VH-VL binders against TATA-box-binding protein (tbp). Designs and how they scored, part 2

Target 1, 182 residues: TATA-box-binding protein (tbp), of Cenarchaeum symbiosum (o74045)
Amino acid sequence: MLDPRTRPRVVNVVSTSDLVQRVSAKKMAAMPCCMYDEAVYGGRCGYIKTPGMQGRVTVFISGKMISVGARSVRASFGQLHEARLHLVRNGAAGDCKIRPVVRNIVATVDAGRNVPIDRISSRMPGAVYDPGSFPGMILKGLDSCSFLVFASGKMVIAGAKSPDELRRSSFDLLTRLNNAGA

## First folded at step 1 (VH-VL)

Design a9 (framework fv_acasunlimab_arm2)
Fold by ESMFold2-Fast, scan of step 1:
Structure a9 (fold): chain C 182 residues (1-182), chain A 118 residues (1-118), chain B 110 residues (1-110)
Amino acid sequence: as target 1 above (182 residues)
Amino acid sequence: EVQLVESGGGLVQPGRSLRLSCTASGFTFSSHYMSWVRQAPGKGLEWVGYIYSGGSTYYAASVKGRFTISRDDSKSIAYLQMNSLKTEDTAVYYCATYDFSEGYFDYWGQGTLVTVSS
Amino acid sequence: DIVMTQSPSSLSASVGDRVTITCQASQDISNYLAWYQQKPGKAPKRLIYDASNLETGVPSRFSASGSGTDYTFTISSLQPEDIATYYCQQYYNLPSGWLTFGGGTKVEIK
């Protein structure tokens, strides 16, 4: 039996925020740690990656921002705050406050042993397993979460909107695998 | 110039598989979100799914469990793997890049026709 | 799932006429709505985003408004090149969810 309390490891958090003001494309093009190319995506966004960021922040000239590649909610929100400060410091945006929102969490879970997906996939409603096209078993979660389960016991959970939802989804996944004979 | 080119469409029998490719150029592919949208003959637009720059995916209920979206950032290609195809999957499949901040599907490919028939 | 109900499904109007298309969401989508134009045999082209913002290069005769669950798209003076099918699309759930298009409105002259 798998331990349903096995802790998932967060590998990517997508979060967003809004500066509620337009951002200067001209100043983004000139500032350090920012890639802005007017020929890319109609000149509507730049990409900020400062030292210490695990991932990066996409900044739209509308003032909306997307943080990707951070390995925790805290780090993802930190990237948005750092991007705001960097824009303000370089005169690309006026001083403002932001309220980050988690949009998607992706995590991995390792069962620590093989999972017999060949055997149990037929016993799991909605499971998709076609090893000729993809080596993992695909499952849907309670809400918008999706699961990939590999024979090695490695698993991916995507679509969680909070750490609490991730924990519940991980418990749900491992419990369903046990009920199917894992 | 932003360009998206779909390929891989054709005639396929029910129950079989087909993989579509979307080759992108003119923008930093690795940082952008990629989506698939289909349109059955004479019908409206239907979102199929999308993949974020970090690899996270979402699917419409009609294809969930059968279709998988993936990406190869080194080649600037997005893929749509279609398994257990049904006659109702017959459609023109469009690849699109999107920006949730400014609305979606700002840049679209020309589309590729998939016909599922015996 | 958010359902988008678009009306009418088709209409015929004369050059110079004012054309209005409506789109209703099954829940509040907070202005996260776009309008697309699709000409026969072509991919869709976005004309409006965030309910009322006109894309660069799109003629000023196109406009849109609305909030909450009710949205409208207007062509103030229909031109021959405007013959197309128009679609609304909600993106309230992005970046962490699903998208929904309206059923489309086919616009013809005469």
Scores: ipSAE 0.000, ipTM 0.421, lowest interface PAE 18.2, mean pLDDT 84

Design b11 (framework fv_burosumab)
Fold by ESMFold2-Fast, scan of step 1:
Structure b11 (fold): chain C 182 residues (1-182), chain A 121 residues (1-121), chain B 106 residues (1-106)
Amino acid sequence: as target 1 above (182 residues)
Amino acid sequence: QVQLVQSGAEVKKPGASVKVSCKASGYTFTGYYMHWVRQAPGQGLEWMGIINPNSGGTSNAQKFQGRVTMTRDTSTSTVYMELSSLRSEDTAVYYCAREDLYYGSGEFDYWGQGTMVTVSS
Amino acid sequence: AIQLTQSPSSLSASVGDRVTITCRASQSISSYLVWYQQKPGKAPKLLIYAASSLQSGVPSRFSGSGSGTDFTLTISSLQPEDFATYYCQQSDSFPTFGPGTKVDIK
């Protein structure tokens, strides 16, 4: 049986925040650690990546920000706070508070052995497995999560809105696989 | 080591103004927001506004717009809250409280001891 | 503005009891919920931040849970020093506080 306590490894956190003010495209174009290209989204955004960031922050001239590529919620929120400080310090935005929100957590789980998805997919309600179009078995969770399960035993959990939801969904996935005969 | 020390109790007449101070020590003054929160006798906590000591920028709760002014003096690491056109309903303990500008999730980790403002005729 | 409600408004419990206080937000605040303890004549004291993170120095009998709109503060084994009023506060936007829950020791 698969161990339902196997810890998922977070590979990407998407979080957002709103400066509740417009951001200067002209200042973003001149800022260090910021890439602004008028051809990208019609000049509506720039990308901030400081040396310490695991990923990057997309900053829209509307004041919306999206943090991607961080491997924890803390790191993702840290990227948004760093981007806010960088914008304020360079005069691209006025002083403000931000309240980051998790939008999506993506994690991997490794069963440590092969999972017989061709055999068990027929026993799992709602499972989609068509190896001619996609090599993994696709499942839906109870909350916002979706699952990809590969014959190698590698799995992907996407759509979690919190670390707690991720842990519950991981436990649910592994338990469902065990009940189907994995 | 972190301390927020507020000015002493005040008694004011209706229509007067009061200015409460909050002196910070033990940390980098410009690295933290300062909030003002009040509490009427026997009542709950009510948020009044926020100041960024680094920029001097402020935002006040809608209920207090036009009556509240928040300022700071970086040379003395002190924030001030002035409330004008005082009414009996303004009788309360007024608190300053700090929030981490860089790494906080909005929690107030240190509070001043409070300043009692009594408005009576 | 985001409104917070707390239940119950007051309660009485014996030493050793498990006490549960709830806080509900008028709209989703993710995990941006803070809990404070206030004793008579004193400033509030931070207990829990980010819905479930225990502040350094706070006894382990205190815990927080919840996300979105529904949050809970639990005291697993009530002690005499836990007599106080407990407030929730949202930090998703400009701060607002719940009305408080008064805990009286029987």
Scores: ipSAE 0.000, ipTM 0.467, lowest interface PAE 15.2, mean pLDDT 87

Design b4 (framework fv_burosumab)
Fold by ESMFold2-Fast, scan of step 1:
Structure b4 (fold): chain C 182 residues (1-182), chain A 121 residues (1-121), chain B 106 residues (1-106)
Amino acid sequence: as target 1 above (182 residues)
Amino acid sequence: QVQLVQSGAEVKKPGASVKVSCKASGYTFTSYYMHWVRQAPGQGLEWMGIIDPSGGSTSNAQKFQGRVTMTRDTSTSTVYMELSSLRSEDTAVYYCARDSEWELLDAFDIWGQGTMVTVSS
Amino acid sequence: AIQLTQSPSSLSASVGDRVTITCRASQGISSYLVWYQQKPGKAPKLLIYDASSLESGVPSRFSGSGSGTDFTLTISSLQPEDFATYYCQQYNSYFTFGPGTKVDIK
């Protein structure tokens, strides 16, 4: 039986792109929907947040951009494209195309049951569980993913580079918990 | 071009079974979950179930347990929904719809045109 | 099971009007809500996903907002092609549709 409840729910996508040109800090400081403070981060970046963006885009004067706070790959890439257009239209950058890349997907998964992490952590290879420092069990996944597992059955998967990797990592996590008797 | 094409209208007697097909094209059939949704005349949308075209696993709404069977044929990129023990209240348009899961969203982004199933004596 | 309620159940509006439709969930669903438009005799069409994200190809006059249990769909300036029934749908726990809101011409 397929249980849609155990499917990962994306809470944050980080993606990047490079304009392959420098961005004018002076023009960013004057743009609407853009926050630039020379005293912040050594004056190396500004933040663009237009109405409709779930998160924001950090724009470095080097031309690199980071999209954060979007809850899907589509929305994350959309933020980068919107930031590019906004910069070009305001003369902060010359016209260009971009090639967005996913850097990190963070998702939550509900095991649908309590997980006895205090009992199973000793039986899971590589598990780190020290309730005095952090209430969850930490596991390393396949590929680039890592897992946080809480006694409530709430889990976090971080480090996925694509939706397919996230789905495979979610399946891997649930399988490992079942094999440990959870 | 991504599309879902459903089988034609059916007229069935009470107690009969109906099997509706939904043929997918323009994308990798086994990479997306497929949903079945129905709509009685003048009424709203009602979710019936979901199928994984890759493994064939299904999950159905509680209301349809025991009466609905969802299957697929990967060689023809087709999903099927069979509803048994038909009653007059099963008269509805039945839709298949693709889950946009590739982007980890359960939005139904592509829909079939619908199949009218009429149950009458 | 998560139940969705839409308000109003129907409304009459004129071209150019601002239309707001609400959807309420019986329990928290974060942003896991989708809006669809359905015209008579047609299949539903995806409008808004993840509560506020506009689907590609959908006019910018459509917008969504909300989180948790309260959500809204807004059409800033109603056009003739917007007369339709609008449905919300949650995907936090299985799948549930709201009963729909019919937007009709005055």
Scores: ipSAE 0.007, ipTM 0.594, lowest interface PAE 9.5, mean pLDDT 88

Design b6 (framework fv_burosumab)
Fold by ESMFold2-Fast, scan of step 1:
Structure b6 (fold): chain C 182 residues (1-182), chain A 120 residues (1-120), chain B 106 residues (1-106)
Amino acid sequence: as target 1 above (182 residues)
Amino acid sequence: QVQLVQSGAEVKKPGASVKVSCKASGYSFTSYYMHWVRQAPGQGLEWMGIINPSGGYTSNAQKFQGRVTMTRDTSTSTVYMELSSLRSEDTAVYYCAREEFWSGYAFDIWGQGTMVTVSS
Amino acid sequence: AIQLTQSPSSLSASVGDRVTITCRASQGISSALVWYQQKPGKAPKLLIYDASNLETGVPSRFSGSGSGTDFTLTISSLQPEDFATYYCQQYDNLFTFGPGTKVDIK
């Protein structure tokens, strides 16, 4: 039996926010922990990576921001808040509040053993499995998630919009696999 | 209705310049960045550069540096791409495309394309 | 510079088949990947952004997955109107397109 409480491992979180104000390109060009160059990416954005960030934040002169490369929602939102604070402290932007939004969470789950997808795919409603085209079994989850299940027992969950959705979807996936005879 | 309408097909001789226009309608012209992408016959898509219509900022792919100039006219909601010193290898369909920041910088609206043929 | 490769370069499949197209980046790009569909003589159309988000109006048979360097576009049940070339594109550092994968429907 697979343990449906097995914790998924978040491998990437993309989140966005908007400063609702213009950011000074000249200040970004002189700012520590920031890369800005007119000849690089057309002068419309800078990249901020302060010590301790897992990934980085792209900051547009329009005030829009994208956080990438973080391995949790907390870390991704933290990167946006740190970028905001860094811009404000260096005079590149005026003081403001932001409301980060998760765009996408991708996570992996490892069953720790093989999963007999050859046998169980025919017993799972909505499962798509054709090893001549793709080696994994494809399932659609509740809400926004999709699942890939490999014979090795490795699985991918993509499209979650929150940690709670990810946890529910992981539980759902492992329970469905158990009910099908995994 | 959001729409990008490009100028008509052009035939040029080697060494000439061509200027392609892209007129935007149905949205706030200065609120979205615009890209230029080309496609040679039977080949894939190639990014040429980007322009911010509100500030006039531009960045061109290294391959086109020195030969491509992007401009805009806010009074007519039009962006322009001028390519100079044309070679036969520049024969391609040229597209303008609008960038949607909140959808992963995706190019969500495209012009119909302008065929530029370079021949003697 | 970030290079994108796609496999296969072309394929031929029957209506109802599952089609899988892979895009590989020369360096990690997180989920900064977009998929486009281009039919002969037409401009490309946006299908999927941020690696896995389906654009409004795109049929649910299309899905995207992956992160880092390896990405996949899947068409779960191929339809006649899906004859097209599919391109991946990264936006992590400037903009680069993959070479395209041509899908022929029998």
Scores: ipSAE 0.000, ipTM 0.466, lowest interface PAE 15.6, mean pLDDT 87

Design b7 (framework fv_burosumab)
Fold by ESMFold2-Fast, scan of step 1:
Structure b7 (fold): chain C 182 residues (1-182), chain A 118 residues (1-118), chain B 106 residues (1-106)
Amino acid sequence: as target 1 above (182 residues)
Amino acid sequence: QVQLVQSGAEVKKPGASVKVSCKASGYTFTSYDMHWVRQAPGQGLEWMGIINPSGGSTSNAQKFQGRVTMTRDTSTSTVYMELSSLRSEDTAVYYCATELWSDYFDYWGQGTMVTVSS
Amino acid sequence: AIQLTQSPSSLSASVGDRVTITCRASQDISNYLVWYQQKPGKAPKLLIYDASSLESGVPSRFSGSGSGTDFTLTISSLQPEDFATYYCQQHNSYPTFGPGTKVDIK
């Protein structure tokens, strides 16, 4: 039996926030740790990556920000707060408060052994497994989550909007696999 | 089941405004950005802009700046796209689309035909 | 803005033929490219994401390849239901679409 309490490893968190004000493209072009090119994307956004960020933050001149590449919710939110401070410090935005929102958490789970998806897919409600199209078994999870399960025992959980949803969805996935005979 | 359901076809005169709606269901509405894409008859796809349903912030393509307004109503899980100062070249099918898995459009509305004619 | 071009603009092929469509980006977009299929009167349908990953439920005859600026969509054995227009789109930045490739089946 698979251990349904196996801890998922978060590999990417996408979160967003809104400065609720426009950002100065001219100031972004001059900022350290900011990649901004007026000729790129009509000058609509810049990319901030300060030392210590796991990923980066896309900053739109509309004031919207997207944090990508962080490996935890805390780190993703931290990137947004750092980007806000960096913009304010350099005069590209006025002092403001932000309210980060998680958009997507992607995590991996490794069963540590092979999973017989060839045998169990027919016993799992809602499973899609067509090895001619894709080598993994595809399942829908709780709320917004989706699962990819590979014969190797490696699994991907995508679409979670909180660490708690990720934990519940991981438990759900491993329990369903056990019930199907994994 | 994720669904995006758009409002019905519209016929407008040049100079008028049109407001198209897109009602989302089957996922957390405020967690994912919504995009608007249009397609003129016999032409390709053209991105118009993006709205964050949580904060209401928007970014519009340069071509539509000043004419497009995107809004949302969180109580009905609906986004709106209003295009003003309509010209005959604005005749197109308008789509809403969302990105649940990543930064690409995995779910689309059925499209709304907007015809601008005198 | 990142510009995408597609080649050819249109083609005609017989059932069973191998069809190749190319997409070129004006700048390096890594693997942040997707392919859509659009049939007349319908919204586009996602086929391939991240340049080479096949969307669930899409037949295995469809495949994608490429990285950087040059990308290819291949249909290994064309079927009657594959009559459609195919679009590439980049998601390295604000979305940009290629002009489309129309595939007519003989």
Scores: ipSAE 0.000, ipTM 0.439, lowest interface PAE 16.0, mean pLDDT 86

Design b8 (framework fv_burosumab)
Fold by ESMFold2-Fast, scan of step 1:
Structure b8 (fold): chain C 182 residues (1-182), chain A 123 residues (1-123), chain B 106 residues (1-106)
Amino acid sequence: as target 1 above (182 residues)
Amino acid sequence: QVQLVQSGAEVKKPGASVKVSCKASGYTFTDYYMHWVRQAPGQGLEWMGIINPSSGSTSNAQKFQGRVTMTRDTSTSTVYMELSSLRSEDTAVYYCARDLGYDFWSGYEMDVWGQGTMVTVSS
Amino acid sequence: AIQLTQSPSSLSASVGDRVTITCRASQGISSALVWYQQKPGKAPKLLIYEASSLESGVPSRFSGSGSGTDFTLTISSLQPEDFATYYCQQFDSYLTFGPGTKVDIK
């Protein structure tokens, strides 16, 4: 049996926040660590990536921001705060307070052994497995999560809205695999 | 019209150095970073590094540290990639490609590519 | 370094077929993924940027999807000019390419 309590490793967090003010496209175009081109993406957003960021932040001229690529909730929220400071420091936005919200967590789980997806996929309702197209088995979780399971025993959980949902979904996935004969 | 034109094919002996040029036209040369990417015959793409034509600053892939030197000449809108201590495994087509990034952390999307320069290393 | 794997390494298909190519990253890269098409003897051509955005001038039969670690390039109705090698590339940390997927005529 697989251990359903195996801890998932967070590999990507998407979080958002709103500056509640418009951001200057002209100032973003002149900022270091920021890509903005009026001719690209309709001029609606820029991308900030400072050396301290694990990922990057998309900044919309509406003031909405999306943090992606961080490997923890803390780091994802830190990217939004760093982007805010960078925008204020460069005159692209006025001083403001933000309240980040988690939108999506992606994590990996390693079973520590091979999982016979060739054998068990037919026993799992809703499983999609076509090795000629994609080497992993695709499953939908409860709530917002989806799962990818590879023969190596490595797995991906995507779509969690909180760390608690991630842990529940990981437990659900490993339990479903055990019930199918993994 | 935006265009990158590279120097012609080179044949080198093992241990030699090769310097490939890439001349830009149709845009402001110093506004866009330039990548170097190579491809051995029948193999995939391999990123070598990036240069900021405005400052001359470079960032190279770890595999090429110490062997690759990237430079530019703003008066001729040309970037150069020099690879030293050539081995037979360096036989490849070498491409320059324009990045939309404002700095090293932006873009990394290569929208305009040179035609490629074949470098053959043989005894 | 962020590793990219592509599946399948090669496939054979007929004109009109729906083709799917996958790219998986060794760690989360959000939407920092680009797809290129390369025809024999030619430089690569940008197809999809930021995982799902279609580059100007690229036919609408091409689409990209995914985020985090798993990404897909889809060609909804394969045309003769689509027989090529397709590469994914990440730019979340430096820059790495996938090994490529060759699409051949069946």
Scores: ipSAE 0.000, ipTM 0.426, lowest interface PAE 18.6, mean pLDDT 85

Design d1 (framework fv_disitamab)
Fold by ESMFold2-Fast, scan of step 1:
Structure d1 (fold): chain C 182 residues (1-182), chain A 117 residues (1-117), chain B 105 residues (1-105)
Amino acid sequence: as target 1 above (182 residues)
Amino acid sequence: EVQLVQSGAEVKKPGATVKISCKVSGYTFTDYYIHWVQQAPGKGLEWMGRVDPESGETYYNQKFKDKATITADKSTDTAYMELSSLRSEDTAVYFCARDYLGYFDYWGQGTLVTVSS
Amino acid sequence: DIQMTQSPSSVSASVGDRVTITCKASQGISSWVAWYQQKPGKAPKLLIYAASSLQSGVPSRFSGSGSGTDFTLTISSLQPEDFATYYCQQANSFTFGGGTKVEIK
């Protein structure tokens, strides 16, 4: 019996925000901690990575930003705020307020033991398991989440929109595995 | 054994501030949210808000956002709930509770706050 | 804002009776419902979580069922220690039902 209380470990948070203004490509090209090349992707975006960022922020000249690689919602939102401050301080954008939104949380769960996915996949509604194509069992959650379950007991949860949704989806996954005979 | 132990009853005058503590033991404090729940005399349960002891992040019921301040101190394994500008309507028992994926699996014994003139 | 409507507000019952309490959510909440028991002067105690999972240490005479918007708590054979107030709660944004007082007939 798997413990449905096992806490997921967040490995990536994707969040977005919009400066609601165009960003100066010319200024972005001159900024420290920013990678911008006019020849790359038609000069559509740059990448900001300041010291202390767990991941990075993609900044589009349209003003849209995407934060990736942070291991918490707080850190992901922090990356967007830091990118905004960096752009403003270097004259690439005007002073503005942003409203970050979580788009995707990816987390891992480790059962601490093997899970018999060969045996239980036929007893799980909606499960997709074809080891000739992919070694994991694929499941959909009740919300926006999707699950990958490996025979090793390692699992991936993707698509959560909040930490609470992630924890509930993890509980759902582990409970469904137990009900199927894991 | 998991335990949540709250501070004792308080009697306050209107306009005062009160701070209630909830000391936890028997588990890792930072692994679970702590919620606060209000119960007025003879009434039902009403959720007030929660804190993540790991990050300090809070989430409030809109009704209580200007009334309650929820905090956590990792060094003492203690959560706090402070009520400001007390009115007679704030007279209630206040409970802290541990979060189990949105379900409240362990509760403090409750703290009675009486607001009287 | 999810509302939980609990019924009845009170029920009079005798030891040995089957008691049923219902709870209706204003919108679909999957199975994210808990049931609590509260005795006078005491903190609530978790009985059922995820609509139908029995909390460790809770007697098997308690059971929960339902999904979506309609949920039920059943006490199969009421015991003297079961006279209490019962609350449902949804786990998406933490609203409680109004409570059901189970009292001696």
Scores: ipSAE 0.000, ipTM 0.516, lowest interface PAE 15.7, mean pLDDT 88

Design d10 (framework fv_disitamab)
Fold by ESMFold2-Fast, scan of step 1:
Structure d10 (fold): chain C 182 residues (1-182), chain A 120 residues (1-120), chain B 105 residues (1-105)
Amino acid sequence: as target 1 above (182 residues)
Amino acid sequence: EVQLVQSGAEVKKPGATVKISCKVSGYTFTEYYIHWVQQAPGKGLEWMGRINPSSGGTYYNQKFKDKATITADKSTDTAYMELSSLRSEDTAVYFCATDLWESGYDFDYWGQGTLVTVSS
Amino acid sequence: DIQMTQSPSSVSASVGDRVTITCKASQGISSYVAWYQQKPGKAPKLLIYAASSLQSGVPSRFSGSGSGTDFTLTISSLQPEDFATYYCQQYSSYTFGGGTKVEIK
């Protein structure tokens, strides 16, 4: 029996925020720790990566920002706040407040043993398993989450909008696998 | 619940190196930054730098860039701060601190401090 | 670089007094300032974050105000346990003010 309380490991968090003002492309092009190329996306964005960031922040000239590559919600939100301060300090944006929003959490769960997906997929409502197309079993959660389960016992949970949703979805996934005979 | 516990006081000679530790408990070490702050005797607080324990990525105050090295060990939930080429001016209490809130800037939990004395 | 100028350097006060401490940033920092209390031989304690938000567990006699460049920490009715040194801090480069020692009169 799989332990439904097994802690998922967050591997990527995507979060967004809006500066509610335009960002100067000219000043972004001159900033340290910022990559801006007018040929990329028609000059609509730059990428900020300071030494302390796990990932990076995409900054659009519209003022929208996307944080990617962080391995926790806190780190993802921290990247957005750091990007905001960096833009303000370099005169690319005026003083402002931001309100980060989680868009997607991706996490892994390791059962620590093989999961017999060949055997249990037929007993799981909504399961998609076609090893000729993809080696994992695909499942949908009640919330925004989707699940990939591999025979090795490695699993991926994607689409969570909060740590609480991730926790509930992980419990749901492991419980469904147990009910199917995993 | 949440605790940051630092290593004990150190007495060093000029030119020596010292490495102080900050062991955390009560939260997920890799999800939050660890900061280091210096306080010279009778003086105010000065931020030295921070580390992201998940990536090992660091960000330093320019004043401490050539003096301090911050590292983290995920297997022991411990952050370290190493001071090289010690001088009498490095005599201070050193604090580790963390921010368990989304901003990453407000230090809501602190270690007890480690006194480093550099003798003449 | 953003400089934080804190005043006064010290203040002598009696229990029950209203104490006001001011912090001025050399450039605009919106509401990104925190206030800390430090007692002798102890680590600092967070009192106020984002200029005016009271940290959980901190008595309501502490309040923060301000935006842009001018910030204030107020203790409405000083208690014996409030004799300490107070520091402001801005978020951009974590710069602390010079500190204000609140001493018994």
Scores: ipSAE 0.000, ipTM 0.445, lowest interface PAE 15.7, mean pLDDT 85

